# VHH binders against q9ulm0r997to1333, part 20

Target 1, 337 residues: q9ulm0r997to1333
Amino acid sequence: FSIPVHFTNGTYHVVGFDGSSTVDEFLQRLNQEIGMRKPSHSGFALFTDDPSGRDLEHCLQGSVKICDAISKWEQAMKELHPGKSEGGTRVVKLMYKNRLYFRSQVKGETDRERLLLASQTSREIVAGRFPINKELALEMAALMAQVEYGDLEKPALPGPGGTSPAKAQHLLQQVLDRFHPRRYRHGAPAEQLRHLADMLTTKWATLQGCSPPECIRIYLTVARKWPFFGAKLFAAQPAQLSSKENALVWIAVNEDGVSILDHNTMQVHITYPYSSVTTFGGCRDDFMLVIRSIPDKSSGKSHIEKLIFRMAAPKIAEATFIMASYMNHCTTTVNPP

## First folded at step 6 (VHH)

Design f35G (framework vhh_4orz_3)
Fold by ESMFold2-Fast, scan of step 6:
Parts: structure tokens; C-alpha cells; sequence
Structure f35G (fold): chain B 337 residues (1-337), chain A 119 residues (1-119)
């Protein structure tokens, strides 16, 4: 058998497997073929899309057989769409993404790892899960444009072979759609979008001659300045009396612990090291985090604090599993510093 | 808008020194990398020196150990101290703004200041 594995940069690679192949064996083959380190070093994992179409990020466990995962997905599709033919339904999509990010592993990164990390970071920037101001956003979009399209083509002057102004504007719009924060363009009038395209042109032109690996290294150097680079962010509402519930937060999960970030600015409110987390996971329909808190000033006593967050059910499971994986990886899969 | 104004150029004999200044305005100076480029008659512009927002400095091989770039974030200025000047250093020198804090690529540069080194 063979199946395409889709990457964060929009490309794919077809991987062969047999009826006995596990996810671990499948990943070993993929990683060798595309120049990635093993999962314990790179932090990359294999994901499937959700059969119901509600969520696209279900991580496959290493001991699971690829054939079993595909069959389970296909059976779920048949159950959701009784009486439909195979030609009338979707097929499983395998995606390869960074799941766990380790600062200690940065030195050993391959060019392929850096490309896929930068592409994934770009998707987070577009989706609004990365703190970036308007100016830096154009600079980062220009870097990805140079990686993807090479040197900016000059507009057509009177002469054959030049890029037409209409073609150039279409390309600039594609770059903005792929690499620039959606929030800064949502509801924007056509004049503002043209102005953004003009600014992008100026930034992209300065990168003439920059190679894709060099642009990717610059991109990651900038992105890694954020202390939560590589963290998994989950939109959540603190469960409080309803009159106070306009405030959203981000739950950020990384190797340092679980943090609560301001939803708009992504500035950290508080970080809970894993050593302070006594219990976590789904509690009824909410996500619960139980923390051993700082001693009270008046009494000097430590106490246990329960934090309850409203999150989509698939995201509760995802946050729970990623926390457990960071805890287990940091304590049981120890690599030399 | 962004403005970069160079000064300090002139005529100097080989082995001499000059200090170039750049006054920057129209952007948050402390956030950006700053640099110097030069262009000799009949040649392409080449990069000379770069200073990141946090103070790290980088130099082209042709000027390393002879030139020193520095910045003053309180005054929005970047300067280039040029020592042991050679006739080959004769060029128009341009102050340049990087498009972010650790960028080695520039989006704005000034009109330039002429440096002429006689043998």
C-alpha cells in the first residue's frame, strides 16, 4: 500500500506500508525518506482528519497499525453517511505536524524540520494563534514569499516576458492569503488591501537573492523570540458567572508547563509549571486544571486551586493528551543537554 | 515617513580615519537592525556593516577589524568609525534600515555621503 502524507507547506510525500506497519514504523520510513530526525528529537507526529469534519487534528499513537487507523476512519465515515457510495464520501487525510517542541533539540534541526516548523508557524500566524503586529506580519509574509516563489518578478515594462501588473497583484493576494494574519485583512476595503500588497512588494523586493534555507533560518530566529514558540494554544473561556464571560483566554501548553495568555495580546497572565499541576483533563463538559497555589500572605498556607475552562470537546482531549505527552517526554525520554 | 540622513564623509589620505553619522526618523529606531552599504564608481552596492537591535555587530571581510558600527537609541543615530582607510574604500556610503530587529536585508537607505581616500 501507499498513501500521501500532507505537510504544513502544502506539499505531500507518498509513503509505502503493509498490513502490519505501525505508526512508529511508518514514521521511521517517512522521516528517513524526507530527511527528518526521529519523533523523540524532532517532535513531529502523524495526524488524521476527523471523519465528522468537525476537527482536523487527531494524533495517531505509535503502536497503532496504519491499516487499522484507516479502516476505523472509513467505518466512521460509513456510519455517519449510511447508504452513500465510496465515491460520494471523503477519504482519510494524513498530516505531518510538529506536536512537541523542545528547546534542547534546536541545535540538531535539519533543513526539512526548519522548513516545516516555519510553515506551521506561518499557519498559526494566519489563524491568529501567534502574537504579531502589522509591521512584522508583512516582513514575515515577505520571507515566506521568497521561500515559496523566489525573487519578486518585476512588473511588465514594454517588452516580452515581463510579469503583468494583474498577474503580480494576483500573486501578492495569494501571498497575503497564505502567510499574513487573517484578522488584519478581515473586512478591509479594496484600497487597504492594495496598500498592503504594495507594502508587501517593498519588503519582498529587499530579499532578492536570499535562498530558501536562509529565509527560513531568519524566519525562525524572529519567531523563536516569543517565549511560547512551539506551544499548543487552545481557546478557552474561564467558567465563571455568565455576566463576566466576555473574556476569552488562550491555554498554552509547552515543555515549561501550562500558561494562561491574554486572548488579544497573547501576553502571559500566569504560568503553572508541571510540578504545580496535581490534576488535569476533562471534567464533565469542561477542562479542569488543579493547581497547588502560592501561600496566602495573611496565613502563610498553600492551598489547592481549581480552574475550570469551557472548551470544545475535541480540544479538551487534545489539550489533555499534549500535557501528558510533555510530562512523560520530559521525565522519561531524556536526551543529553 | 522613514528618513535616513548621512553625514561625515569627505576626503582623507590612505591610513587616515573618518566617522560617518546617520540620523534616523519616522520609525521606532530601537526595534530595527541598522547598517551601512557602499557603492564605488561602476560597481554594485555592497554591504559593509550591520548592527542588530540588541547590539550584535557584523562586518564584511573587506572592512573587518578596520571599521566599527555603533548605535545610540536615545538619539536615533547609527555611526560608522572607519580606521586605516585604503583607496579601495572610496565609495558613496549609505545608511540603511533593516526591515526587522535582526534583519540583514534593508528596506530603506539614505542619499549617501561621499568618502574619497587618496593614496
Amino acid sequence: as target 1 above (337 residues)
Amino acid sequence: EVQLVESGGGLVQAGGSLRLFCAASGFTFSRYAMGWLRQAPGKRREWVALIYSEGSTYYADSVKDRFTISRDNAKNTVSLQMNSLKPEDTAIYFCAKGWYSTSRYFDYWGQGTQVTVSS
Scores: ipSAE 0.000, ipTM 0.217, lowest interface PAE 14.5, mean pLDDT 82

Design f35S (framework vhh_4orz_3)
Fold by ESMFold2-Fast, scan of step 6:
Structure f35S (fold): chain B 337 residues (1-337), chain A 119 residues (1-119)
Amino acid sequence: as target 1 above (337 residues)
Amino acid sequence: EVQLVESGGGLVQAGGSLRLFCAASGFTFSRYAMSWLRQAPGKRREWVALIYSEGSTYYADSVKDRFTISRDNAKNTVSLQMNSLKPEDTAIYFCAKGWYSTSRYFDYWGQGTQVTVSS
C-alpha cells in the first residue's frame, strides 16, 4: 500500500506501508525519506482530518496501525452518511505537522523541519493565533512568497505584447490568502486590497536572489522573538471568581507550562509552570486546571486555585493530551535522576 | 526622508578583506533591521546579510562564515566585514533599511559602494 502525507506548505510525499505497519514504523520511513529527525527530537506528528469535514484534526498514536486508522476513518465516514448511495466519497487525508516544540532542539533542526515550522507558523499568522502588526505581516508574507514562487517577475507597463497583468494580480491575491493575516483583509475595500498587493509586490521584489533556506531562517528568527512561538493556542472563556466573566482568552500550552494570554493583544496574563499544576483535563463540558501555589516556608501555607474554562469539546481533549505530553517530557528532562 | 550612505569599497586581492560602512539618517535607526545586498556585473541583485534591531544576524549561503554584519545604534551605522574574498564577490554593495523599501522596489538603493576582487 501507499498513501500521500500532506505537509503544511501544501506539498505531499507518498509513503509505502503494509497491513502490519504501525504509525511509528510509518513515521520512521517518512522521516528518513524527507530528512526529518525522529518525533522525540522534531516534535512532529501524524494527523488525520475529521471525517465530518470540519476543521478538526486527530493525532495518531505511535502504536496504532496505519490500516486500522484508515479503516476507522472510513467507518466514521459511512456512519455520517448512512443513507448515501450516490457517487464517490472523500478519502482520508494524512497530515504531518509540529505538535510539540522544544527550544533545546532548535540547534539540531534540519532544513526540512525549518521549512515545515515556518509554513505552520504562517498558517497560525493567517488564522490570527500569532501576534503580528500590519507592516511585519506583509514582510513575512513576502518571505513565504519568495520561498514558494521564487523571484517576483516585475510587471511591465501595460501595452501591446506585454505580459498579462491579470495573472500577476491573481498571484498576489493567492499570496495574501496563503500567508497574510485574514483579519487585516476581512471586509476591506477593493482600494485597500490593491494597496496591500502593491506593498507586497515592493517587499517581495527586494528579496530577489534570496534562496528558500535563507528566507526560512529569517522568517523563523522573526517568529521566534515571540516567547510563545510553537505554543498551541486554544480560545477559551473563563468561569472563575477572580476574572471577569465572559471575557475570551487564549490558553497557550508549551514546554514552560500553561499560560493565559489576552485574546486581543496576545500579551501574557499569567503562566502556570507544570510543577504548579495539580490536575487538569475535561470536567463535564469544561476544561479544568487545578493550580497549587508554591509554598513559602516563612508563611507556611500553599493555596489551591481551581480554574474553569469553556472550550469546544474536541479542543478540551487536544489541550489535555498536549499538556500531558509536555509534562511527561518535563518529568524526564527537568528533574533527572 | 531615509538616507543611506555606503562606503569602504575598493579593489582587493582574492583572499583579502574589506569592511563596508553604512551611515543612516532620517529614521529611528535602533528600531529597524538593516540589510546588505549586492549586484554583480550582468547579474541579478541578491541579499547578502541581515541584522535585527536586537543584534541577531543572518547570511546568504554564498557568504556565510566569511562575512560578518554588525551595527552601532549610538552612531546609526551598520557594517559588513568581508573576509576570504573571492572574485565572485565582485559587486556593488548596497545598504537597506529593514528588508524592504518603504516606497518601491529599488528606491532604497543609494549609490552603493563598488567592491572588486582580483584573481
Scores: ipSAE 0.000, ipTM 0.150, lowest interface PAE 16.4, mean pLDDT 81

Design f50A (framework vhh_4orz_3)
Fold by ESMFold2-Fast, scan of step 6:
Structure f50A (fold): chain B 337 residues (1-337), chain A 119 residues (1-119)
Amino acid sequence: as target 1 above (337 residues)
Amino acid sequence: EVQLVESGGGLVQAGGSLRLFCAASGFTFSRYAMAWLRQAPGKRREWVAAIYSEGSTYYADSVKDRFTISRDNAKNTVSLQMNSLKPEDTAIYFCAKGWYSTSRYFDYWGQGTQVTVSS
């Protein structure tokens, strides 16, 4: 058998497997063929798309057989769309992307890992889950344009020959749609969008002759300046009695712990190391964190704090599993100084 | 609109000194690397000096120990002190603005100021 595995940059690679192949064996073949390190080092994992169409992705466990995972997805699709013919339903989509990010594993990254990590970061920038100002947004978009499209084509001379203005404008719009934050373009008048395209053209032109690996290294060097680079961010609303005007936050999950970020600025409010987390997970439509605070020196008493957040049900499950994975790695791989 | 306006160029005898100035506007000056480039008649533009937002400086080998780049963030100016000038330093000198994220690329240049060094 063979099946395409889709990557964050919009490309895919076809991988062969047999009826007994496990996810671990499948990933070993994939990683060898595309130049990736093993999952324990790269942090990349295989996902299936959501059969319900609600953008809920399912991470595949290493011991599971690929054939079983496909069959499970097909069964879920049939249950969600009873009576539909095979020709009228979606086909399972396998996706390969970063799930866990470890700073200790940056040394030894492959060019392929860097490309896919940068592409994934670009998707987070577009979606508004990465702090980026208007100036940096254009520079990051230009770097990705150079990676994906190469050197900016020279403007056509008036008359026959060269790239038409319409084709050039279409390409600039594709670059903005793929690599630039939606929030900076949402509701923008045509004049502002034209100005953004002009600024993008200026930035992209300066990258003439820059190779894709060079652009990717610059991209990641810039992106990694954010302390929460590689973290998974979940939009959440604290279920507390404070002002409702400031209700939204980001819950950020990474190797250091679980953090609460300002929703607008993405500045950290507080970080809870995993050692301080006593209980976590979903209850109904809420996400719960139970934190054991450091005792006050004056009182000598530790405090238990219960934090409740409203989150979409699929995101509660995702946040819970990612936290469990980071905590498990900390427990099994911690090396005392 | 980004504007870079150079001044201080002129005619000077070999071994002499000149100080170039660049007045910048239209962006948050203190956040960006600034540079000086030069172009002699019939030759390509070459980079001569750069100063980063945090104050670190870099020089081309041809001008090292003779030229000094500096910046004044309060006045939005970058300066190039040129000492021990040689006839081969004759060129149009351009002020350049770097990217926000990196000092590897320059996206804006001024119109330039002429420096002529007599033998």
Scores: ipSAE 0.250, ipTM 0.662, lowest interface PAE 3.8, mean pLDDT 86

Design f50R (framework vhh_4orz_3)
Fold by ESMFold2-Fast, scan of step 6:
Structure f50R (fold): chain B 337 residues (1-337), chain A 119 residues (1-119)
Amino acid sequence: as target 1 above (337 residues)
Amino acid sequence: EVQLVESGGGLVQAGGSLRLFCAASGFTFSRYAMAWLRQAPGKRREWVARIYSEGSTYYADSVKDRFTISRDNAKNTVSLQMNSLKPEDTAIYFCAKGWYSTSRYFDYWGQGTQVTVSS
């Protein structure tokens, strides 16, 4: 058997497997073929798309057989279409992307890891899960345009093989759609969109002759200045009975702990180290964090704070599993004396 | 609207000195790296000097120890002091504004100012 594995940059690689192949064995083959380090170093993992088409991705555990994962996905598709066995049916999509990010592993990164991490960061920028002002957004988009499309081509005079103005505008629109924040373009008047395309052209032109690895290096150097680079962000609303709609926040999960960020500015409100988290996970229909703090003064009592957040059910599971993985990594990377 | 306006160019004899000025407007000047580049007739544009937002400076080997770049954030100006000028320094000198995210690339240039050094 063989199946394509899709990457964050829109490319794919076909990987062979047999009826007994586990996810761990499958990833060992993939990583060797594409030049990636093992998952414990790179933090990358294999995901399946949601059979319901809701774009909620499921991380595959290492001990699971690839054939079993495919069969389960196909069975779920049949359940969604019980009267239809043929026609416009979807096939399972395997995706390979960063799940856990460790600052200590940066020095050992491969070129392939850097490319895929930068591409994943671009997806976070587009989705609004990365703090970026308007000028930085254009510069980051230009760097990715240079990586994916090479040097910006000057408009040629009309001729048999020349680049038309319509093709140039289409390319600029593709760059903005792939690498620029949606929020800066939604509701924008046509004049503002044309001005964005002109500014992108100016930035991209300055990169003439820059190689893809050099652009990726610059991109990641810039992106890593954010303390939450590599964190997984979950939109959430703190539970409050006196308000009909609570203010949105981001729950950011990374190796340092769980942080609450302002939804608009992405400035940190508070960080809870994993050592302070006593309980976490789903509680009824919400995501719960139970935090233990040392009480003020000479009190001998621990202060327990229970935080409740409204969050999409699949995201509650994802946040819980990522927190558990970071906590487990911390306990397994130290040698108990 | 970003504007960079160079001044101070002119004719000078070999061994002489010139000071170039660049007046910047339309952006938060103190935030950005600034540079001077030059283009001699029939040659490629080359970088001459760079000054970062924090004040650190870098020079091309061809001008090191002869040229000094400086900035005045209160007046939004960057200057290039050119000493011990040589005929091979003859070029159009351009002021450039760096990117927001990195000092490695420049996105806006002035119209340039001509410097001619007689032998």
Scores: ipSAE 0.433, ipTM 0.759, lowest interface PAE 2.1, mean pLDDT 86

Design f50T (framework vhh_4orz_3)
Fold by ESMFold2-Fast, scan of step 6:
Structure f50T (fold): chain B 337 residues (1-337), chain A 119 residues (1-119)
Amino acid sequence: as target 1 above (337 residues)
Amino acid sequence: EVQLVESGGGLVQAGGSLRLFCAASGFTFSRYAMAWLRQAPGKRREWVATIYSEGSTYYADSVKDRFTISRDNAKNTVSLQMNSLKPEDTAIYFCAKGWYSTSRYFDYWGQGTQVTVSS
């Protein structure tokens, strides 16, 4: 058997497997073939598309057989969509992307890891899960354009064989759609979109002759300036029994702990280190965090606070499992003999 | 909207000095690296000097110890003090604004100011 594994940059790699192959064995083969480190170092994992069609990916456990995962996905798809009118949505899609990010592992990154991390970061930027101003957004889009398409083609060449203006405009729109935040373009007038394309062209032109690895290194150097680079962000609403406030926040999960960020600015409001988290997970359709405060120096007394957040059910499971993975990693590497 | 206007160029004898100025507008000047580049007739544009937002300075080997780049954030001005000028320094000098994210690339240049060194 063989199946394509799709990457964050839109490419894929076909991997062979047999009826007994586990996810761990499948990943070992994939990582060897594409030049990735083992999952415990790279933090990359294999995901399947959500059969519910909500664009939520399911992480595959290492001990599960690939054939079993495919069969379960296909069965779930048939149960969720019993009518055959859904236009050929019966094929499982395997996706390979970063799940856990560790700053200590940056030094050992491969070029393939850097490319896929940059591409994944670009998807987070487009989706609004990365803080970025308008100027930085154009520069990041230009770097990815250079990586993906190479040097900007001159549209008005003196001789025959130049790129048509219509094709050039289409390419700029593809670049913006793939690498630029949707929020800066949503509902924008045609004139504003034209100005964005002009500014993108100016930035992209400065990169002439820059190699893809160089652009990727610059991209990641810039992106890593954000303290929450590599964190997984979940949109959540504090479940307050009050009609007075209707506020969204980001729950950010990374190696340092669980943080609450302002939804609009993405500035950190508070960070809870894992040592302060006593309980976490799903609680009656909500996401729950139970936090133990630092002992009061005057009395030695600590306080416990229960935080409840409204989140989509699949995102509650995802956040819970990622937190558990970070906590387990921390315990394993620091636990004394 | 971003504008860079160079001044201070002119004709000078070998061994002389000139000070170039660049007046910047249309962006938050103090946040960006600023640079000077030059282009001699028939030659490729070459980098001369860069000054970072925090004040660090870097120079091309050909001008090191002769040129000094400086900035005045209160006036939105970057300057290039050129000493011990040589005929080889004859070029159009351009002020350039670095990218927001990195000082490796420059997205805006002024129109340039001519420097001619006679011997």
Scores: ipSAE 0.479, ipTM 0.788, lowest interface PAE 1.9, mean pLDDT 86

Design f50Y (framework vhh_4orz_3)
Fold by ESMFold2-Fast, scan of step 6:
Structure f50Y (fold): chain B 337 residues (1-337), chain A 119 residues (1-119)
Amino acid sequence: as target 1 above (337 residues)
Amino acid sequence: EVQLVESGGGLVQAGGSLRLFCAASGFTFSRYAMAWLRQAPGKRREWVAYIYSEGSTYYADSVKDRFTISRDNAKNTVSLQMNSLKPEDTAIYFCAKGWYSTSRYFDYWGQGTQVTVSS
């Protein structure tokens, strides 16, 4: 058997497998073929798309057989879309992307890891899950344009037909759609979009001769300046008694713990180290964190606080699973006395 | 729109001094690194001096200890004080604005100002 595995840069790689292949064995083969380190070092994992066709992705555990994962997805598809013929059903899509990010593993990164990390970061920038101002956004888009398309093509000499200027405009629009934050372009008038295209052209032209690996290294150097680079962000609404108004926040999950960020600015309000998290997960229809403070020096007592967040049910599951994975990684790296 | 306008160029005798100015507009000057580059006839444009937003300065070996780059964020200006000028310093001097994210690239340049050093 063989199946395509899709990457964050829009490319794919076909991987062979048999009826007994586990996800771990499948990933070992994939990683060898594309030049990736093992998952414990790279933090990359295999995901399936949601059978319901929503924007939900499911991480595959290493011990699961790949054939079983495909069969379960196909069964779920039949249950959600009854009456579909076997030949007319959508096929499972396997995606390979970074799930866990560890700063200690940066020194050992491969060029392939850097390319896929940069591409994934670009998707987060486009989706509004990365803090970026308008000026930085154009520079990051220009770097990715150089990686994907090479040197900016100068306008062709004027000739009959005039198709070259239309193609150039289409390319600039495609670059903005792929690599520039949607929020800065949503509802923008045509004149503002043309101005953005002109500014992009200026930035991209300065990169003439820059190689794709060089642009990727610059891109990641810039992106890693954000302390939450590599964190998984979840939109959530605090259900605290002290707040009369419902306001959105980001719950950021990374190797350091769980943080609450301002939804608009993405500036950190508070970080809870995993050592302070006693309980977490779904609580009825909400996401719950139970935090234990350090013992009070005057009284010697620790205090417990329960934090409740309204969050989409699939995102509650994702947040719970990724927190458990980071916590499990921390416990397995502790050397016993 | 970003504009960079150089001034202060001219003719000077070897061993003399000259101060170049660059007036910047159309961007938040204090947040960007600025540079001076030069191009002699028939040669490639070469970097001369660089100043970061926080004030750190760097110089090409050929001008170190002779040239001083400085900035005035209140006036949106960057200047280049050139001392002990040599005939090989003869070139068109350009003011350049760095990218927001990185000091490797310059996205805007002035028209340049001619510096001629006679022997």
Scores: ipSAE 0.355, ipTM 0.723, lowest interface PAE 2.7, mean pLDDT 86

Design f58F (framework vhh_4orz_3)
Fold by ESMFold2-Fast, scan of step 6:
Structure f58F (fold): chain B 337 residues (1-337), chain A 119 residues (1-119)
Amino acid sequence: as target 1 above (337 residues)
Amino acid sequence: EVQLVESGGGLVQAGGSLRLFCAASGFTFSRYAMAWLRQAPGKRREWVALIYSEGSTFYADSVKDRFTISRDNAKNTVSLQMNSLKPEDTAIYFCAKGWYSTSRYFDYWGQGTQVTVSS
């Protein structure tokens, strides 16, 4: 059998498998074919769509058989659409993307890992889960445009093979939609959008002759300056609001622990190392963190703080599993001599 | 709009000195790296000197120890002091503004100022 695996840059790779293939065996084959390191080093994982369309992507565990995962998804689709076909039975979509990020693994990155990591970072930028000002946003979009489309074509109105102004503008709009923060374009007048396209053109033109690997290395060098690069961010509302109601925060999960960030500025409010986290997970449709602080020297007792956050149900599960994965990595990592 | 205006070019004899100026406007000057590049007749444009926002400077090997780049953030000006000039330094000198995220690329350039060094 064979199935396409979709990547963060919009491309796919078809991978062969048989009835006994596990996710681990499937990923070993995929990683060898596309030039990726093993999941424990790269932090990449395989995901499926929720067949109901209601929940988020599901991470596939290594011991699970690919055929079983596909069959479960297909059975769920049959239950939702009994006896109906829309040009055939609907097919599961497999997606490959970064799940865990480790700074210690950066030196060993492959070109394919960097490409997919940069593409995923770009999706986070578009979605508003990355701190970026207006000028940096245009420069990051220009770098990705050079990677995806190559050198900017000069407007050539006269002659065969020329690019029409309408076609050029459509391409620039496509670049902005794919690689530029939605918030800077939402509700913008046509004049402002044309101005953004002109500024993007100026930045993109400076990259003439820059190779895709070169642009990707620059992109990641810039992106990694943010201390929370690679963290997974979850929008949340603290339940314990004494002075502010409906105040949003980001819960950022990475190898260092769980951090609370200001929703607008993405500046860190507080970081909880995993060693301080006693309990975490879903609690009556809320997300809960139980933190054990350093012992109070005056009383000799440690302070325990219970934090409750209102989060979308599927995001609670995602945050819980990612925290567990980072914590497990910390406890099983072999320390250097 | 971003504007960069160079001045101070001219004719000078070998071994002489010139000081170039670049007046910048239309952006927060103190935030950006600034550079000087040059283009000699029949040659490709080459980078000469770079100054970061915090004041760190870098020079091409061909001009090291002869040229000094400096900036005045209060006046939005970047300058290039050129000493021990050689006929090979004859070129049009351009002031350039770096990208926000990196000093590797430049998005705005001045019109250039001609420097001619006679033997």
Scores: ipSAE 0.438, ipTM 0.776, lowest interface PAE 2.2, mean pLDDT 86

Design f58R (framework vhh_4orz_3)
Fold by ESMFold2-Fast, scan of step 6:
Structure f58R (fold): chain B 337 residues (1-337), chain A 119 residues (1-119)
Amino acid sequence: as target 1 above (337 residues)
Amino acid sequence: EVQLVESGGGLVQAGGSLRLFCAASGFTFSRYAMAWLRQAPGKRREWVALIYSEGSTRYADSVKDRFTISRDNAKNTVSLQMNSLKPEDTAIYFCAKGWYSTSRYFDYWGQGTQVTVSS
């Protein structure tokens, strides 16, 4: 058997497997073929798309058989769409992307790993889950344009070999749609969008001759300046805020712990190291964190704080599993077998 | 509007030293790479020294171990210390704004400051 595995940059690679192949064996084969390190070094993982069509992806565990995962997905699809013919149903989509990011893994990164990590970071920038100002946003978009499209084509004179202004404008709009934050273009008048395209042109032109690996290294050097680079961010509403400030926050999960960030500025309010987290997970519509603070020297007792957040149900499950994975990594690193 | 203003150029004898300064305004200076480029009479403009936003530096082979680039983010300035100057270093020296924090590509240049090294 064979199945395509889709990557964050929109490309795919077809991987062979048999009825006994586990996810671990499948990924070992994939990584050898595309030039990536094993998942424990790269932090990448295999996901299936959601049969229901919601923006939920299921991470596949290493011991699971690929055939079993496909069968389970197909069964779920049949249950959601009874009576549809086999030719009228969707097919499972396998995605390979970064799940856990560790700063120590930067040493020994391959070019393929950097490309896929940069592409994933670009998707987070577009979605508004990365702090970036208007000026830097255009610079980052142009780096990705150079990677994807190469050197910006010079305006041609009228005649044979001429590039149409309409075709040039279409390309610039496509670059903005793919690589620039949606929030800076939402509701913008046509004149402002044209101005952004002009600014993008100026920045992209300066990258003439820059190779894709060179642009990707620059992109990641810039992106990694944010302390929460690689963190998974979840929009959440603190349930214990009962005043006029019933505002959203970001819950950021990374190797350092779980952090609460200001929703607008993405500045950190507080970080809870995993050693301070006693209980976490979903309860109905809420995500719960139970934090044990260092003992108060005046009373000699540790304070326990229960934090409750409203989050979308699929995101509660995702946050819970990612936290568990980081905590297990930290525990294994401290007490290696 | 981005502005880059160079100073510190002049006439110096071979083996001497000069320090060039560039005052920057109109952008968040600490986020961008800064560079010094030069243009000798009858030649194209070439880069000489580059300093990334975090402080890492790169130098052209012709000036390596003789020139030192540095930045002061509090004052929005970049400087170039030129030692053991040679007649071949005679050129107009331009301050340039990198396009981002680690860029070797530039979007703005100053007017330049003349450096003349006598034999």
Scores: ipSAE 0.000, ipTM 0.238, lowest interface PAE 14.9, mean pLDDT 83

